# VHH binders against Thiamine-monophosphate kinase (thiL), part 8

Target 1, 333 residues: Thiamine-monophosphate kinase (thiL), of Prochlorococcus marinus (q7vei9)
Amino acid sequence: MLKEENTQEILHDLGEQEILNRLRKYMDYGQIDDDTALIKSYKKELIINTDMLVEDVHFSEITTNPNHIGWKAVATNLSDLACSGLEEVIGITVGLSAPSSTPWSWVDGVYTGIKAALNKFGGKLLGGDCSNGKQKTLCITALGTKGPLNLHRSNARPGDYLITSGPHGLSRLGLSLLLSDPITKSINVPNLLKEHAIKAHQEPQPPIKALQTLLKCKPYAMPWNAAATDSSDGLLEAIESLCRSSNCTAVVDHKNLPKHADWPSGKQWNDWCLEGGEDFELVVSLPPNWAKAWLKAMPCTKAIGRMKEGPAKAMWSNGETIQKAMDTKFEHF

## First folded at step 4 (VHH; framework vhh_7qbe_3)

Design s5 (from j3a with L102F)
Fold by ESMFold2-Fast, scan of step 4:
Structure s5 (fold): chain B 333 residues (1-333), chain A 120 residues (1-120)
Amino acid sequence: as target 1 above (333 residues)
Amino acid sequence: QLQLVESGGGLVQAGGSLRLSCTASGFTYDMGWFRQGPGKEREFVASISGSGGSTYYADSVKGRFTISRDNAKNTLYLQMNSLKSEDTAVYYCAAVYEWSTFDESEYDYWGKGTRVTVSS
């Protein structure tokens, strides 16, 4: 066959009207015909969240395809809604800014990823805009209904179990594998761990199933109150945020860190589990009877510690304060 | 070396009341009551934080039992009202001292138990 150089359509050559015409394929019918999205009235409380994803800050084309960028933009936002007691995703709006030299295939890929996430987690693409900008940026606003559970960081109580919905550190390991980081070359990473880590980084899952199971496990006599946050900024930061908001001490057993079965041993790998970030798991403080029911119903959950009376800090079971390794690493740069 | 000693158990008629006490030989953080009935596994009854500011109850006892503590006396209490035959059990005091391990073994120290028998 003829072998020719492929040409890319860029946003500049398409112009605003053609871009909007192409985006119409992803949107609910009629949503782009007006400056505002029409939302059906609900007899439930609504929750709303806005997240911004910026090129070279929150994503890189070296580690993620456009489809993964769009998926991650939705998943990140829905993770925040889950930590607020999400019942159902209504939909999202998308603000996209990109250089005029950006290929249409990049925009198309991003919207394909957005639609894939919405198809899996629920919700409609209610509307969006596209504008010229020097750096690629996605601004997503998500709307959902609030269920009966009142989740707030300030609801942690002394005596609560501290539980994670899944393992931590996988996204950080995935990032290092995708960047061919020398530290990952110093160890033989098992194939299963490598696959799980890369997928965790590229295709995070908001903890909606974990949240639904948590609701089902609530003992009848318990109030509809619990403390939760997501671990997007790292497990240790998640724990410390619960401590600050609830004015309690978290006691973590180093033996109970939420590690993948094949996770490497050593301080560096414990640091990645605690501080790696972008795991998007629930970190939850629960009274013992509710905690035990959730642990039984959902085997991927793990009790990592307890909340106790004391200053707003995280400590090891031996009484020593858990130190942030990343802060000390970059103090002199 | 922490020691826990339970007292206040005995025979009581259905609908009656009992108050259990547990005295610790030193300061404790969280404390709780567990029970084991004839032919049953040990089950959680109630827990209280170190300051007494937070309490938790098993569904089966909520509204009937009240847990409290007097830290000046290193003593834990369980006020049991409207007792039922199903409440017949050996009641164990448990305490978190220093730092707990995380399971049923979250409680580092256990008493030997005090027997409660509810007639009929």
Scores: ipSAE 0.000, ipTM 0.146, lowest interface PAE 20.1, mean pLDDT 82

Design s6 (from j3a with L102Y)
Fold by ESMFold2-Fast, scan of step 4:
Structure s6 (fold): chain B 333 residues (1-333), chain A 120 residues (1-120)
Amino acid sequence: as target 1 above (333 residues)
Amino acid sequence: QLQLVESGGGLVQAGGSLRLSCTASGFTYDMGWFRQGPGKEREFVASISGSGGSTYYADSVKGRFTISRDNAKNTLYLQMNSLKSEDTAVYYCAAVYEWSTYDESEYDYWGKGTRVTVSS
């Protein structure tokens, strides 16, 4: 058929006041009456993070629907807070810019995803605004309380266990599956792995539960200090970041890479585990007693290696330096 | 925000069939059915992955019940065949964000339940 009915309600036709009125249903009680949100006084340190998400840079409608975009916007921001020792999410504010031709259903979907994430991870929607812009953009500011755990990349020490809070590479595999990448078409991906990979890409989880468990299992004799970073830019980059900040060598056992149970074997798939990115897990360098306690308390964690005295580099257990893959680009043909 | 609404419960004779439905909007979650009979603890019945590709059943219902979903309609189904008096219970729809690779999954969202009574 060559003719289609356009029945989409778009932002231009609604106007600013109607858009703001429709966003009212997403606001927490008492936040809809004023331009500013009231926050209770806290006797704890506060942590704040602001992220800007831009269409075709940070998200794409090819791989994620609006609900996924809203979820991901909150989840990725909360992941940054978790890596700073988050205890409790206070809330977020949302600035949305979009072309006037944008369907209301897109904005409604994004806010539905935002609320779903807040309902899962905690926090209130403190405020939101919508303005006309040439490209879809979300600006999320998240506020939380800092707990007792001091997480700094420079806290890694020789003798520490190198541990990840979960498997790596799933988001990269999910992206490839969603794009029908020729590489993924060349293998038979088991249904369970396919489902987990797609979900990891579309609906990431900030490592809040991992952080809470890490804190709860701390041995009484250990100080409230650990080395941690996020793996948003890939596992290898996370490991190298810990090495640079602590001036230590990380020794990774190839057999202990944090792979999903059904993960394919081979160099390419190991490369995706190391460099895929967007897994949003904690990568932690931890003293042996605390490491063993965390591994026991949270089965999804995995010891992938050890820290040792040496130059700031990541190396395999055979002594060879872990090198970045020469090309991780998708070929479109 | 995810809200789950069950429907399709009622009175049915032993040996009969009944189909339960659960509607949800928003994200595609892994979902399941649980039930609680009179004077009993709540128990697992069946679960289905977000895509519908993987299903799991309690031994007591395997071969008699079928779980399915229609993601285009945001609806989860439980087709119950060969109903027995011991199937009498309040049936709950539940959703979990993170799928477990093992039998241990904690469900994040729950419906209020729909009652099923199987008479002799």
Scores: ipSAE 0.000, ipTM 0.182, lowest interface PAE 17.6, mean pLDDT 82

Design s7 (from j3a with L102R)
Fold by ESMFold2-Fast, scan of step 4:
Structure s7 (fold): chain B 333 residues (1-333), chain A 120 residues (1-120)
Amino acid sequence: as target 1 above (333 residues)
Amino acid sequence: QLQLVESGGGLVQAGGSLRLSCTASGFTYDMGWFRQGPGKEREFVASISGSGGSTYYADSVKGRFTISRDNAKNTLYLQMNSLKSEDTAVYYCAAVYEWSTRDESEYDYWGKGTRVTVSS
């Protein structure tokens, strides 16, 4: 069957065996008809994470095409591994479920995006499966080696610098631009900011480079302990989670919010920076000597505040508690 | 270090077509095409994101040129249709490890260029 004569090949017409045959071209590790993948033996601690992405819950074809969906599925999972001290991505497995009426081009796009992300960040596609389902879903399990960094949310200490690996709010702005939100039409968004924001939403970057630089900057005499979390649920939530796990107060300077150079001014835009979500940056609590080394080595990092002794809360430098302004509507119930 | 090698340039009559290719010696994130015509500044032509999911075009080529990539081969393509004399230029392949934009300053690696001449 030639694709040029039948543009919309759908999964039903291909059948299970042909779908599996086509998926084999994406596999980096091939075992003939095996249900398991073999990896070389690692004499290191391993870290593993599983994420599920569900259509109309975690992604929408209005804002992301299949290539973006596949990239994002890998990037979000690798972001979780990075916050656990990832050294090397070993690989991933992919479970894909879609209605039988789904075009093959959709599946092909998703796997193209997955492979592009693995080519960028490392790892092998160890296995994949495809099944019939009412809603499109992706289940990614990622496996990596743990490096020497002991990153736990509970490692924050009074006196630490609070640092982000990059700007926050870009994904939220990108989402609004893709949805033609009236609020983005009321301001002059420079074309480069617009392109970067849309790209941040559609093709997020896990903070692997930031993690590698953090590792390399550690002063020799310093323990291999730091506190980190990712900002997938927003910067404010990330800060609060470090506070809760460490029983410390975070003091944030409003002048030091990690905004893109061309970011709009005003309370609403500060709120999007704090609470927008899906930025997938590291939020790190770090001893002063190590903090200063990382800030010098990596220009995109920013010191936004300090940790101090006190109740588990985030506060402005003026002493006021940082209030949530945006509603979180995404729940598993 | 990463090397980019362009091919496919040449002489073509107005209204004709050419397909340019650019092969990278290793991994690339985003890739794009830029051009420099006689006596002109270098200008953006088209770019494609790492996933292949996003494409961007200069207004002057939109609808006539198509950018695509094959990540398995580390190869970028530019299909040029309905060529005009104004398209005469040296075409440069570029790759970036950051964000793909129309700003050439964000591209980390550049090829040496391939010449396209469109005769009247």
Scores: ipSAE 0.396, ipTM 0.747, lowest interface PAE 3.1, mean pLDDT 86

Design s8 (from j3a with L102M)
Fold by ESMFold2-Fast, scan of step 4:
Structure s8 (fold): chain B 333 residues (1-333), chain A 120 residues (1-120)
Amino acid sequence: as target 1 above (333 residues)
Amino acid sequence: QLQLVESGGGLVQAGGSLRLSCTASGFTYDMGWFRQGPGKEREFVASISGSGGSTYYADSVKGRFTISRDNAKNTLYLQMNSLKSEDTAVYYCAAVYEWSTMDESEYDYWGKGTRVTVSS
């Protein structure tokens, strides 16, 4: 039994100083309580990324709770670092803006999700601040060490295998399930697929383990160079970006699309696999010896095609250009 | 879907020659020929890389058969010389995304086959 009833506190009633005092509980030991974080000296190259999440643009309370928002903010930023050859996460800083009517429980939930992601993937919470704003926003800056692998979209070469680190389309299916979309009611979605899809949407996993395995599989005599990008904007866009940056043609096989075992059959579901977005997997172009080693070492990876000489485009194995089927109302700026 | 169509099979006398063709409906990487004789399992005959720069042959056909391709026509060829009664089989064309191999399980697309009968 509780001794007394819990009353919801809002940011206005707490005030700036109390909010900052409560955020100190999330800070790691030895960090200064200020806008400037002290970082131990590193004798390695560093990589840094800043990402901003805006309410009703990047997240919605209809599909994600505060813990999911905080987790996703970290995970998406770490996905960007992974695609740049991340070795180790040093930490993050968090800028949070929210209306003064926002419950403290919302802010607390966000930071709980942030800490859960850092506990899983590594890194310290180096600093955080909270300001008044009309719309909820999160600004995350992440810092990590760069490992030996040089990952650039321009490193793809004719003869390379085109590989993804995991299945695609799960986040798009999860979004539809969470919104009770009539499309998902027209099919029998197995409970395990439903669970995996919802989790993929709410708690994406940055491909850090996939990256670490890729490094370990590099053949001894091979240069520390590969082509990679993440699939946050969809698998097809990821493939096309590799093609544009490397001036190569990608040839993809319909039967090798990276689908979950229980994925529905049909054109619509192939379209969601190719264009659904927010899967945050690595899409990599690798020389054959390295590709075969990675495929053997990590069963969740899949060879989906090959790179060849030709114009910067993605095509099916039958020679037809892969056409975009999903139309978006607006592109982000 | 990629379609493969074989042609050129028929009846030929021992010591004779025959050329098989296989036309693909689109782009292919590595391609190969497999055969299945009466009462036998399907076996590898020859394969060729997407560029045509690498070829592999089964020991039973090495020196007698030649695999080649015309990528402008999406066509694969098998020139069969010094034919033996043991070469009697249905010959299948196959295509793969991986490099040239002798393992049947690595091939993604298959034709319906063309029959070759070698009389004594």
Scores: ipSAE 0.000, ipTM 0.157, lowest interface PAE 16.8, mean pLDDT 83

